VH-VL binders against q95uq1. Designs and how they scored, part 47

Target 1, 197 residues: q95uq1
Amino acid sequence: MSDNHEEESNVPAYVPGKHVSVDQLKQQDAEDEALKRYKESLLGTGVHAPKDDPRKLVIKEMKIQIEGRPDTIYPLDTKELIKEMKTKPFVLKESCHYKITLTFNIQHDIVSGLKQTNTVYRKGIKVSTEKHMLGSFAPQALAHSVTNPRHGWEEAPSGMLARGSYTAKVVFTDDDNEEHLSVEYAFSIKSDWKSDD
Key: E = the ipSAE of ESMFold2; O = the ipSAE of OpenDDE; V2 = 0.75 times the mean of E and O plus 0.25 times the DockQ between their complexes.

## First folded at step 20 (VH-VL; framework fv_sonavibart)

Design E6 (at its last look DockQ between E and O 0.40; V2 from the best seeds 0.00; counts 0 for: pae E 2.1 > 2)
Fold by ESMFold2, look of step 20:
Structure E6 (fold): chain C 197 residues (1-197), chain A 124 residues (1-124), chain B 103 residues (1-103)
Amino acid sequence: as target 1 above (197 residues)
Amino acid sequence: QVQLQQSGPGLVKPSQTLSLTCAISGDSVSSDSAAWNWIRQSPSRGLEWLGRTYSEYQWYDDYEESVESRITINPDTSKNQFSLQLNSVTPEDTAVYYCARETYDFLSGYFDYWGQGTMVTVSS
Amino acid sequence: DIQMTQSPSSLSASVGDRVTITCRASESINSYLHWYQQKPGKAPKLLIYAASSLQSGVPSRFSGSGSGTDFTLTISSLQPEDFATYYCQQSYTFGQGTKVEIK
């Protein structure tokens, strides 16, 4: 396909220098060991994955955290739960602070360059597309968890033009544009948590 | 039974404003489950969506990029109708104009009821 | 925006024939594609929405299939009243149309 994109991954180069002291060599060796440990952690050891489940990415949960309010949790560990998510819209009060945490397992092989593309619609017209690079993930027994934003909070839009009902689709792809997951969901932005304008 | 009935002049001079009206029966222009569209058709461009208006909490408008500086679509709740105004017309605006009701299948809209069409010729 | 290309641009067929019309999207649109029939001098009429869902009042000889980029409208047994031009649509983009003539 003509849409293929590649990114070259680099390891820090060894740069020769004049006047290298014993202390500098010790610091250099420590950094090399740290890099080696980092590379090994990315590969992980992997545990035995179910032989009859070919998926590399298995979603478990999506959690919407809202500052000062109870979390909204969507279990997504079956195809039925993923499909029914669109029938259970969540509400954001305008200007609220929130963040979203995804929990998933990786099995079989590393997923490199995982990215999330979220497209939001208002009555059939696309109103935004957001792309977030999530990173690379190796198979392991414990689930991976990613939170957006990584630090602080996201703020929901406000005003009469922002209020309303929205539908959306989020798609997860890797560096080779292989699609691992697609979820359709809905939400609304309101002036108050219980108000229906 | 939803019906859309169009009215408006079929001949407009260049540089003038094209004005059309679509009257709705069997539904409300204020329905929060529908949107109200104008679509035109010409031999050179085929079917071309121009824009829509709809009500949810307030009135919203969406316009096709190529006409957005010249187009206005207004609802009239007292008459249960909506209008098209297209300013500064040229012969390239010659087309059959349709109004249409839009409804939705989660992420996508489609047009289930159409007006009868109005041939508009832009000529001196 | 995503372009819709219909094939063929026109065809001639006999009453009773099975007729197929295809629509190709420039990018994947899943199943969000709709089909319309337009007779001379009249507005388009919705036949099929969401690729395969038959609109109320449309004869069952019409059917739709496909997903992703390739979609097909089928008329299982062409009738004289099916002389028309057929359009596909996704989002706010229409195909160029396929004119079906009875020979």
Scores: ipSAE 0.471, ipTM 0.775, lowest interface PAE 2.1, mean pLDDT 84
Fold by OpenDDE, look of step 20:
Structure E6 (fold): chain C 197 residues (1-197), chain A 124 residues (1-124), chain B 103 residues (1-103)
Amino acid sequence: as target 1 above (197 residues)
Amino acid sequence: QVQLQQSGPGLVKPSQTLSLTCAISGDSVSSDSAAWNWIRQSPSRGLEWLGRTYSEYQWYDDYEESVESRITINPDTSKNQFSLQLNSVTPEDTAVYYCARETYDFLSGYFDYWGQGTMVTVSS
Amino acid sequence: DIQMTQSPSSLSASVGDRVTITCRASESINSYLHWYQQKPGKAPKLLIYAASSLQSGVPSRFSGSGSGTDFTLTISSLQPEDFATYYCQQSYTFGQGTKVEIK
């Protein structure tokens, strides 16, 4: 029995606001200074949505940060790069401290209640599923970055049972359960950084 | 070319143990890129995965939940084979049993090589 | 658990016919669907992996398509040796099979 420990991260229940278009947001509540500031904080100046790209969420980069090690960076600007990432597993030494940062752009409209679901597989069998509520994101000039965990580091599993090759899928969904993005990546857990297994 | 050759009895009495062996040629039971599976087929249940064994620094076994308490899949590296043991068999275990090599397309396993199959009848 | 449903359960066709078999998953499985052919008294044989990749040695008249929940196996021109039962598979779940019979 592979106990699918759905660790629901106790992220406080972000109640997604009603989906309001960026254009509607710009027009609404011009008299509410607090709301205006909030909108301005969300809506950067000069957000040009590409007319030929209907996507609301566009992944740019995945970064693996390991304490005491160089960062592993996957550029994800193209479909080809996303596919290539699958062929380039990163290595986690057992008991190392690591975090993953995803960088993405939001286009056209606010994505409300963005949720990241990360499922890890070992030889095609699910070994874990993690869900993270990321929040709401508006189009802005600068790409958004989300790091998991938000604070501190995740510890890589240790022991003989943890060592091996893994594959994973990350899915981004909004509060309407619309899937905006899925990315697949691979990694290995090893006893040592130098072990060319 | 990879070949799987099955062996074992085709008749087992109720409450006894079903035992089959699958000999591997053209690959290793210890291959890191493969898993070694048992699958059975019956008219009533169709194709049913039973379990697998594979090596990745150590040996791992995964079993189908319905047979988990009765099944054992063991590798034999010295003979480059793996076996199936299914304890306490009943007539419901009557099926054609196949060994198969599992390979992977990233998140998904598929079976590219199969044994010839062994019809196993559970009867008094 | 993901359920796999094939359609039709059986069909009759003639040599030279275009045959289409469908497999539906209960949830999205991306492109992680595989197809097998089985003849009577034989083990299943892999035809297509990853929804559309032809296994080595399989005739080009076989093709696979689809993603998400809906997948299709196509035989462009049915040959006498193609009368068999076909199965889709995802992970450790198989479809119930589609028997292709001679008309």
Scores: ipSAE 0.736, ipTM 0.870, lowest interface PAE 0.6, mean pLDDT 90
ESMFold2 (binder alone), look of step 20: mean pLDDT 90; pTM 0.938

## First folded at step 21 (VH-VL; framework fv_sonavibart)

Design F1 (at its last look DockQ between E and O 0.44; V2 from the best seeds 0.00; counts 0 for: pae E 2.5 > 2)
Fold by OpenDDE, look of step 21:
Structure F1 (fold): chain C 197 residues (1-197), chain A 124 residues (1-124), chain B 103 residues (1-103)
Amino acid sequence: as target 1 above (197 residues)
Amino acid sequence: QVQLQQSGPGLVKPSQTLSLTCAISGDSVSSDSAAWNWIRQSPSRGLEWLGRTYSEHQWYDDYEESVESRITINPDTSKNQFSLQLNSVTPEDTAVYYCARETYDFLSGYFDYWGQGTMVTVSS
Amino acid sequence: DIQMTQSPSSLSASVGDRVTITCRASESIDSYLHWYQQKPGKAPKLLIYAASSLQSGVPSRFSGSGSGTDFTLTISSLQPEDFATYYCQQSYTFGQGTKVEIK
């Protein structure tokens, strides 16, 4: 009787911290210079959010990295570019190793408990859903970058059944389930890089 | 223009096999941009999707769970048509049967072309 | 399984009336909703795809809107040929239909 101690990976239940606004954070502990410097380091002194853009999360780029292949970069700073992305599928060779990096800016306030949900479809049928907790992000001068998987590479499916065209949607939501961003993209799984399949 | 023309008997005895054919014009049954579906309609059950067939490097079939054990949808590339076979029919299978082309905006499939419908009555 | 509920099940209207039909999903849908018109003895006809896109050849008086769980089909000015049953569809699930009858 092998007691398979399923190590319940006690992933500490992400207790959503109280939504504290950047302004509230700036006002808190004003007497602690060290904390002030720390906050300044996190929030940056000069990040002026555009007054005409109420978005808290602004995607800049999606990068597909494939081991042994050049990167595929999709600029996503405009709505037109996002739409164009749908018409430019990237190719994954079966069994290739790949990862996806999203680059985005946070504006106005901290986005707490940012979650990425990736849903993949084939011929209108959902084939997979992946959820990733990304964490909390504050406005800063430099864009944030998130890579999935965080470590290593994802392996593309293989076999005749895996080959084909896919569509996908990535959605970013916070702890309040507010949708900050959605991006639709397409890809194909092929037997080789050159196959016009 | 895409047209779907249905054919088959409108009367089937209980326990027998319902068989319908849908002939395609203006598109190919092997189109990689479409799927070919059967949908039925009855007053009791409304519009009910039954299944589909489509080609993407190979042939795929998806069926509704409630009929999966009894249903077969087959493409015929030589005739540019696809068929429905529903085995072991009961009076509950009495409905108007439609073939339909499924197309896609991006994430979602919708039915843009339909056959004329075939009333199938299951009766002794 | 996601259930689609239309409201109302039936309505009476006059020519020229604005008609609104609602389709509610039991849960938020990640995919788009589609709308069909069906006349007696005919197959359903696609009206709107992807919640708001008008199918080619469909009059502009038809429009669709909505997201999440709530979707709406609107006929801005009902015409005699619009008396029919309307269905919403998500994936392979259809609503129960809304019959638009002449008042």
Scores: ipSAE 0.738, ipTM 0.864, lowest interface PAE 0.6, mean pLDDT 90
Fold by ESMFold2, look of step 21:
Structure F1 (fold): chain C 197 residues (1-197), chain A 124 residues (1-124), chain B 103 residues (1-103)
Amino acid sequence: as target 1 above (197 residues)
Amino acid sequence: QVQLQQSGPGLVKPSQTLSLTCAISGDSVSSDSAAWNWIRQSPSRGLEWLGRTYSEHQWYDDYEESVESRITINPDTSKNQFSLQLNSVTPEDTAVYYCARETYDFLSGYFDYWGQGTMVTVSS
Amino acid sequence: DIQMTQSPSSLSASVGDRVTITCRASESIDSYLHWYQQKPGKAPKLLIYAASSLQSGVPSRFSGSGSGTDFTLTISSLQPEDFATYYCQQSYTFGQGTKVEIK
């Protein structure tokens, strides 16, 4: 077995500003109308976390954006859709430029130091592990969105050895290593976009 | 029914090459849903995976790190078989050698069919 | 790199006994663990894949459970043909084996 050397990053991508608790926001709004409007945008008008859903992180969508081609969109807002994602692989043409956007809601409480770990396999052999520090996220009405890479595009590998079918798992954990989400998915790297005809 | 039949010599001298063959019936060595493995077993090392070959648009090989410099696994599509070559053997390579078919449960592979085993002794 | 440790290394049991064998991984492997039976002079035989899925042709007295780091193979009522050595496997690593012997 030829194992890739992997480097695991544990450096948090810290959001510098401290998230202020709801009680602190209420106390501070007496002196600042702009802060009051900001507090209302964070809390959402009339929006409350579902009482019967204990999840802090609720995934809504994974979108694969490829330069010069239509987006591939996976709705993930049910448990069934999350489990089914691995049965619907997407295709990357070798050397294509792509990026992945995840859309999610945070509910109940702040999630601090959210970290994404993505592990890729080829026929049962781990070929890479990548960690991305996403930062801290507060509950709000509007969904959060994170894109990797943050700037520009990622390039898919190329060559006959890179072409093939891959399986993968992405896991979201916080500063306490509590797992909030796990999604299994599949993709192929091919020489041409019309490979699945 | 899938069956794996091994052949090859059971006695090899130190510094020589160990060569074994595994013939496949009931499946194709070119199957894109399987991989073809060699695994050995000894009292000191237990079950030890050595490597595999498989076809996915082309042929791929994966070898265990400790033997990677000495091992070759080759498919032969015309005979529907695959081979093991292990160079520069020492007495520590004495073991029962098995070929095995690997199949997958998404992220994980398992060995559902095995050859009968070949006892290989490395001795002068 | 993940090590697999089985316990016990051996046990003695009688026909009809319930037998439990455990396999522990050095880090989480989700449910991607497989179980094999091997009789002397014979190749290993797959019993259970993906922690709990029974291989075709394997008697229902065999069952598997667990996730994460701790996994269990259970034989609900031991039969004469079940005296053998049992191995767990994850990725390309096998446990050291558990020998089940006649009491």
Scores: ipSAE 0.458, ipTM 0.741, lowest interface PAE 2.5, mean pLDDT 84
ESMFold2 (binder alone), look of step 21: mean pLDDT 91; pTM 0.943

Design F2 (at its last read DockQ between E and O 0.55; V2 from the best seeds 0.73)
Fold by OpenDDE, fold request of step 22:
Structure F2 (fold): chain C 197 residues (1-197), chain A 124 residues (1-124), chain B 103 residues (1-103)
Amino acid sequence: as target 1 above (197 residues)
Amino acid sequence: QVQLQQSGPGLVKPSQTLSLTCAISGDSVSSDSAAWNWIRQSPSRGLEWLGRTYSEHTWYDDYEESVESRITINPDTSKNQFSLQLNSVTPEDTAVYYCARETYDFLSGYFDYWGQGTMVTVSS
Amino acid sequence: DIQMTQSPSSLSASVGDRVTITCRASESIDSYLHWYQQKPGKAPKLLIYAASSLQSGVPSRFSGSGSGTDFTLTISSLQPEDFATYYCQQSYTFGQGTKVEIK
């Protein structure tokens, strides 16, 4: 009995904030010079969106952080690197504490109500789904980073039944249900850090 | 080359247990890269997955919800085979039963080798 | 659960014809769709995996395309041995099948 505990994460009913266009935000800021300066500081006058890249969200990196271990970093700047990541699973020792950070750029416009969905599979069967409301992101000079969990660490499953190979998919969708990102990765849960090589 | 050979009776009485065996050649029932499945086919229900067994450090079984309470899939490593037991059968369980090897395209599985099929009739 | 719908349920064609079968998923399944051929009294045979990858030993006249929700199996030039029923599959769900009959 694989209790699909759909942990209904009580994601507070995200009341879709009014789609405030960057232009509308700029207009609202016209009344508050301090807010305008703050927005200008965030939006940076120099963030040139690439004219040849229509994407609003561009992933740059996935980082696996494990307490007491070196970070595992996957560069994701190209489609080839994204594909290559599938062939390089990271290892989680059972009961270890870990977190995953995704780094990405926003281009052209604000992405509103960004939601991250993480689905984990074992031999083609879904074993877990997690949804995280990330919020809204504007183009800025520095890449954005999102870490899950936001606070603390996730504990890797333990026990004989938990050990094995897993695949996963992370999807970013906005409040209009537009998919901005889809990346797949692999990992294993082991009793120790030694590669079964 | 991988081959799956099915065996078992083609006639079962209502309320009895359907029992089939699938012998594997060219691969191991304990392969960590595969899962071993039972699928049935009938005119009324089409192709229906029933369940699977596989090994990864330990043995795992997954079953279709509709048959979960009645089904058992067991590996036999000594004979390099796996079996299907379906308890309390009814005429609705009349179908051609197939064993199949499942392999993976990263997130999902597909069936690359199949047994020859066994027609099982549940007598009224 | 994801539903798979094939179209058409049946078709009549002649040897040499181009045949196209469609499979639609109720939600996006990326490229995780597979195609099988089944002849009467035989087990299904894998033709295409991962939407477009030809299984070893399958003739090149078979091809698969599509992503997301819409997928197609194409037989470029139908041969006498191709009269059969074809199924799409996603995870543990199969389409209802498409019977290709001789005209």
Scores: ipSAE 0.871, ipTM 0.941, lowest interface PAE 0.5, mean pLDDT 91
Fold by ESMFold2, fold request of step 22:
Structure F2 (fold): chain C 197 residues (1-197), chain A 124 residues (1-124), chain B 103 residues (1-103)
Amino acid sequence: as target 1 above (197 residues)
Amino acid sequence: QVQLQQSGPGLVKPSQTLSLTCAISGDSVSSDSAAWNWIRQSPSRGLEWLGRTYSEHTWYDDYEESVESRITINPDTSKNQFSLQLNSVTPEDTAVYYCARETYDFLSGYFDYWGQGTMVTVSS
Amino acid sequence: DIQMTQSPSSLSASVGDRVTITCRASESIDSYLHWYQQKPGKAPKLLIYAASSLQSGVPSRFSGSGSGTDFTLTISSLQPEDFATYYCQQSYTFGQGTKVEIK
């Protein structure tokens, strides 16, 4: 349907062609009740959007799940919490298995072809870039959740040279290359959960 | 108050090794908040980053791809110095060589202190 | 990798002039751009880091602005000691330089 095959997404199908707002769709076809009902079911509950918040994507939470350990949860409900993430690094033990779950709301319009780009740095030098196509998401009252990887776990790197402090940036863009969110964060890879203390 | 003082020969024959040393005062080469870089400059290529070394729990190095096979940067903690060795030089390696301290704005490094520069000419 | 382009390559100006130099990145680098001044026979000197933060000891007539792909270094009133070459930098890449000469 789109440039994404995301299994975990419950988002209605991406509206093809030129992008049009949810309000415009409803206004354009207001005289045809049957067509209006179809569009509303396809787009979800798009009419319930905050008037004074122009963002299409509103991040709520990032959760780092580590196999065999308690989850680390970052509430990201405010701009201040998003900015503060740089000062609250998480720790990965080398070779640990982890996954990241991101929770967000979509408002105003469908966001089509949402892509996550995560770039990791070590003291200013890029050491990896990972891209994940998340799919298309319609406005709705309930938050959307996506987990990377969708199945199984990622494995943290290991070895003396892999250990240390890292900084990172995750950016969310759509098919039109519009940036919806950017979060800078930090983490460390250690030989044990309490090493270097 | 950080000062970087370079030393080493300014004339090197082709196929030999270019060797320079940078002495640090006002900071430690093993500081975990800085990295120690070599950058060169020529009229044809401008400013060109060559590589760096830094310490956290062990020593790390990073080298520019085009010189990676020929370059070594080593710290000397007892003398509070770091060195550049560039093997198998050609006349294209003729440049002014600078050592520089790198610090960071979260994702990006910048060079806040520089050595005085050493003109190195590679010729017979 | 990200390419950096400075403009102009050189300019002639008089003492007291307002001078503007630009640096363009091939893709967004947020505010992670830094500016250096180099006088003949000397090492580069850091002027501005993170697009707009003035390095300690740098005169306030120097300012930086911009984010994303387009960045500007401004000298509000050019002084005799400002005739130099100026470089932008992001990551481990420098711009080609802008030479500011006496007119």
Scores: ipSAE 0.726, ipTM 0.884, lowest interface PAE 0.9, mean pLDDT 86
ESMFold2, look of step 21: ipSAE 0.647; ipTM 0.834
ESMFold2 (binder alone), look of step 21: mean pLDDT 91; pTM 0.942
OpenDDE, look of step 21: ipSAE 0.733; ipTM 0.861
ESMFold2, fold request of step 22: ipSAE 0.710, 0.693; ipTM 0.879, 0.874
ESMFold2 (binder alone), fold request of step 22: mean pLDDT 91, 91, 91; pTM 0.942, 0.941, 0.943
OpenDDE, fold request of step 22: ipSAE 0.722, 0.731; ipTM 0.862, 0.870
ESMFold2, last read: ipSAE 0.703, 0.650, 0.648; ipTM 0.877, 0.858, 0.857
ESMFold2 (binder alone), last read: mean pLDDT 91, 90, 91; pTM 0.943, 0.940, 0.942
OpenDDE, last read: ipSAE 0.732, 0.867, 0.865; ipTM 0.868, 0.939, 0.938

Design F3 (at its last look DockQ between E and O 0.50; V2 from the best seeds 0.65)
Fold by ESMFold2, look of step 21:
Structure F3 (fold): chain C 197 residues (1-197), chain A 124 residues (1-124), chain B 103 residues (1-103)
Amino acid sequence: as target 1 above (197 residues)
Amino acid sequence: QVQLQQSGPGLVKPSQTLSLTCAISGDSVSSDSAAWNWIRQSPSRGLEWLGRTYSEHMWYDDYAVSVQSRITINPDTSKNQFSLQLNSVTPEDTAVYYCARETYDFLSGYFDYWGQGTMVTVSS
Amino acid sequence: DIQMTQSPSSLSASVGDRVTITCRASESIDSYLHWYQQKPGKAPKLLIYAASSLQSGVPSRFSGSGSGTDFTLTISSLQPEDFATYYCQQSYTFGQGTKVEIK
């Protein structure tokens, strides 16, 4: 693990000083009204959010899928289960192919520009940070699922330097950088599934 | 009771190598739950982490970017010690040098035992 | 990199006073902040780890609080042996220190 990794959002830079014509303002107003009506239709689909739970994002499950092996599933329905996750590390064999699926509900309002930031540590030193834009999600009865990578598989690192125990934190934020969820977890990279390394 | 005892010369000439040793009692340098650090302190930079070594299935080293081209930290399991070597020193390396044991609260390390400190002056 | 700012840089207090020292991080560090005491000519000594956990052998008059970006070390009744410099630490970065002097 030689390089730290951060994935930047692909958002256009602000360009100051551009004067908008009267015709452009009329078009912008129309588009804003259409967006407002779209958001209102999503809220009106019959989903009723729990009154006494203010969270907009409620995690349900994290699943680690490894090519050719049984899935590892973490139920995360409660704060206790979320806290317990760091005591139940999963194992990746070096060079294995894996992907991670997160299942969650959205309550109360649309969450716009949801971003996942995952930071991995080795004995207190940050070894990587990855950011993924997940999109916007509306409240609904059926849970949402996001799989990373979206296509194909991720490959676990290999070699003697890559082997060992890791701790990590994944954080979910929106366009306003409001934190909706934080989960601490642990894993190890080993030379074999039954290895002591 | 964990104790760290430092030794090494307190005067080093410019361009030479600074060498210090930290002897451990009450724990093992090979402990997989700890890491072994060097930290220095000067009026201009305050407390400054230099690097660490630790054992898991092999030995790992991590060094601060500011010194990574000049620093080596070596464990010695037979003597239960670890050392600091800092090459090509200048007067800016004048500081009190500490060894310290690092332990962890999941994502973060902290230094629970420190050596007594060694004042090292770099001057001709 | 996360910057750490301690305040005040120094303070004067009398034996028996309640002393409060703050440390601010440039971004959230949850509760991963640690406090040290250093007397002249001695190594730093760990007081508090993980924001509020008291290290063994540290007197109960020391306490830590805070999470996120703002953290506080409190000495409820200052004793003669508490005149020292105090440092916060996150990751491999230390604050610049707060010197507590006799008034």
Scores: ipSAE 0.597, ipTM 0.837, lowest interface PAE 1.5, mean pLDDT 85
Fold by OpenDDE, look of step 21:
Structure F3 (fold): chain C 197 residues (1-197), chain A 124 residues (1-124), chain B 103 residues (1-103)
Amino acid sequence: as target 1 above (197 residues)
Amino acid sequence: QVQLQQSGPGLVKPSQTLSLTCAISGDSVSSDSAAWNWIRQSPSRGLEWLGRTYSEHMWYDDYAVSVQSRITINPDTSKNQFSLQLNSVTPEDTAVYYCARETYDFLSGYFDYWGQGTMVTVSS
Amino acid sequence: DIQMTQSPSSLSASVGDRVTITCRASESIDSYLHWYQQKPGKAPKLLIYAASSLQSGVPSRFSGSGSGTDFTLTISSLQPEDFATYYCQQSYTFGQGTKVEIK
């Protein structure tokens, strides 16, 4: 009787904090100069969100990092670039170590409880779904960067059955289940980096 | 243009094996951009997907749970066709059987070309 | 398994009418929905793929819309050749069909 200790990944129960707008946060404790400075340091004094862009989350880049290999960078500033990404799959050698970094800006307000859901398909069939709680993000001058896994590397599947072409969709949702972003991408798992598999 | 031509008997006795063939023209059974499917239709069950075969460095097949224990879909690259075998048939297997090409809109598969259909009656 | 429910099961319409058929998924499927037309004694024919993309050779009077769980097939002006049964499809699941009959 092998006690499969399902390690309950104690993902700390993210208690969704009360959605407090950036404006509300700025108004709160306005008399406390130290707190004001702290808030300014976090929120930045000069982050002008584009008035013509109502998006709260704006993707900038997707970066595929593979141990011992050059990074693959997909700029995602435009819809055209996003479409181009779909047509340019990256290659994962079986058993390679890789991680994915997404770079994005937050605009207008705090995005609370941002969750990333990554679904992978093969020939139209779902093969995996991964969910990651990313946390809350405020508008700031510098783009945010999230890397999965947060620590270490993911290992690409191996074996003949794993080899092939995959498509995937990553979706970003907040605590209110509002979808802020979806990105579709493709990749292949190969036996070798140069293999025409 | 892609064409699918079905062939096989329309009458099968109970407990016997239903056997159909779908000949492909205008595409290859070994295409890495397609999957080759069998779908049946009956008044009682509607349109029912049965299974598929496709090539991606190797051959794969997926079957519906409802027929998984009885079904075999085989490609024939030499003839550019694929077949359906359904064992131990019962009257419940009476339906119009279709072969279809599955293609993909990135994340999803849909059926863009169909065979003409074969009415298969299971009767003693 | 995702269930697909079409409505109505049947409808009567006249030539020139606007016809709307709905398909509801038991869970969110986004662009994974496709539409087919089937005439008696014929195989299904692809009309719309990815919820809203018109298949090549399909008349422009056909359109698809929707997201999440709710999808719609619309025929802007019904033609005599459009009297048929229509099916939605997601993955390997089909709706039960909607029969469009002449009034």
Scores: ipSAE 0.787, ipTM 0.888, lowest interface PAE 0.5, mean pLDDT 90
ESMFold2 (binder alone), look of step 21: mean pLDDT 91; pTM 0.941

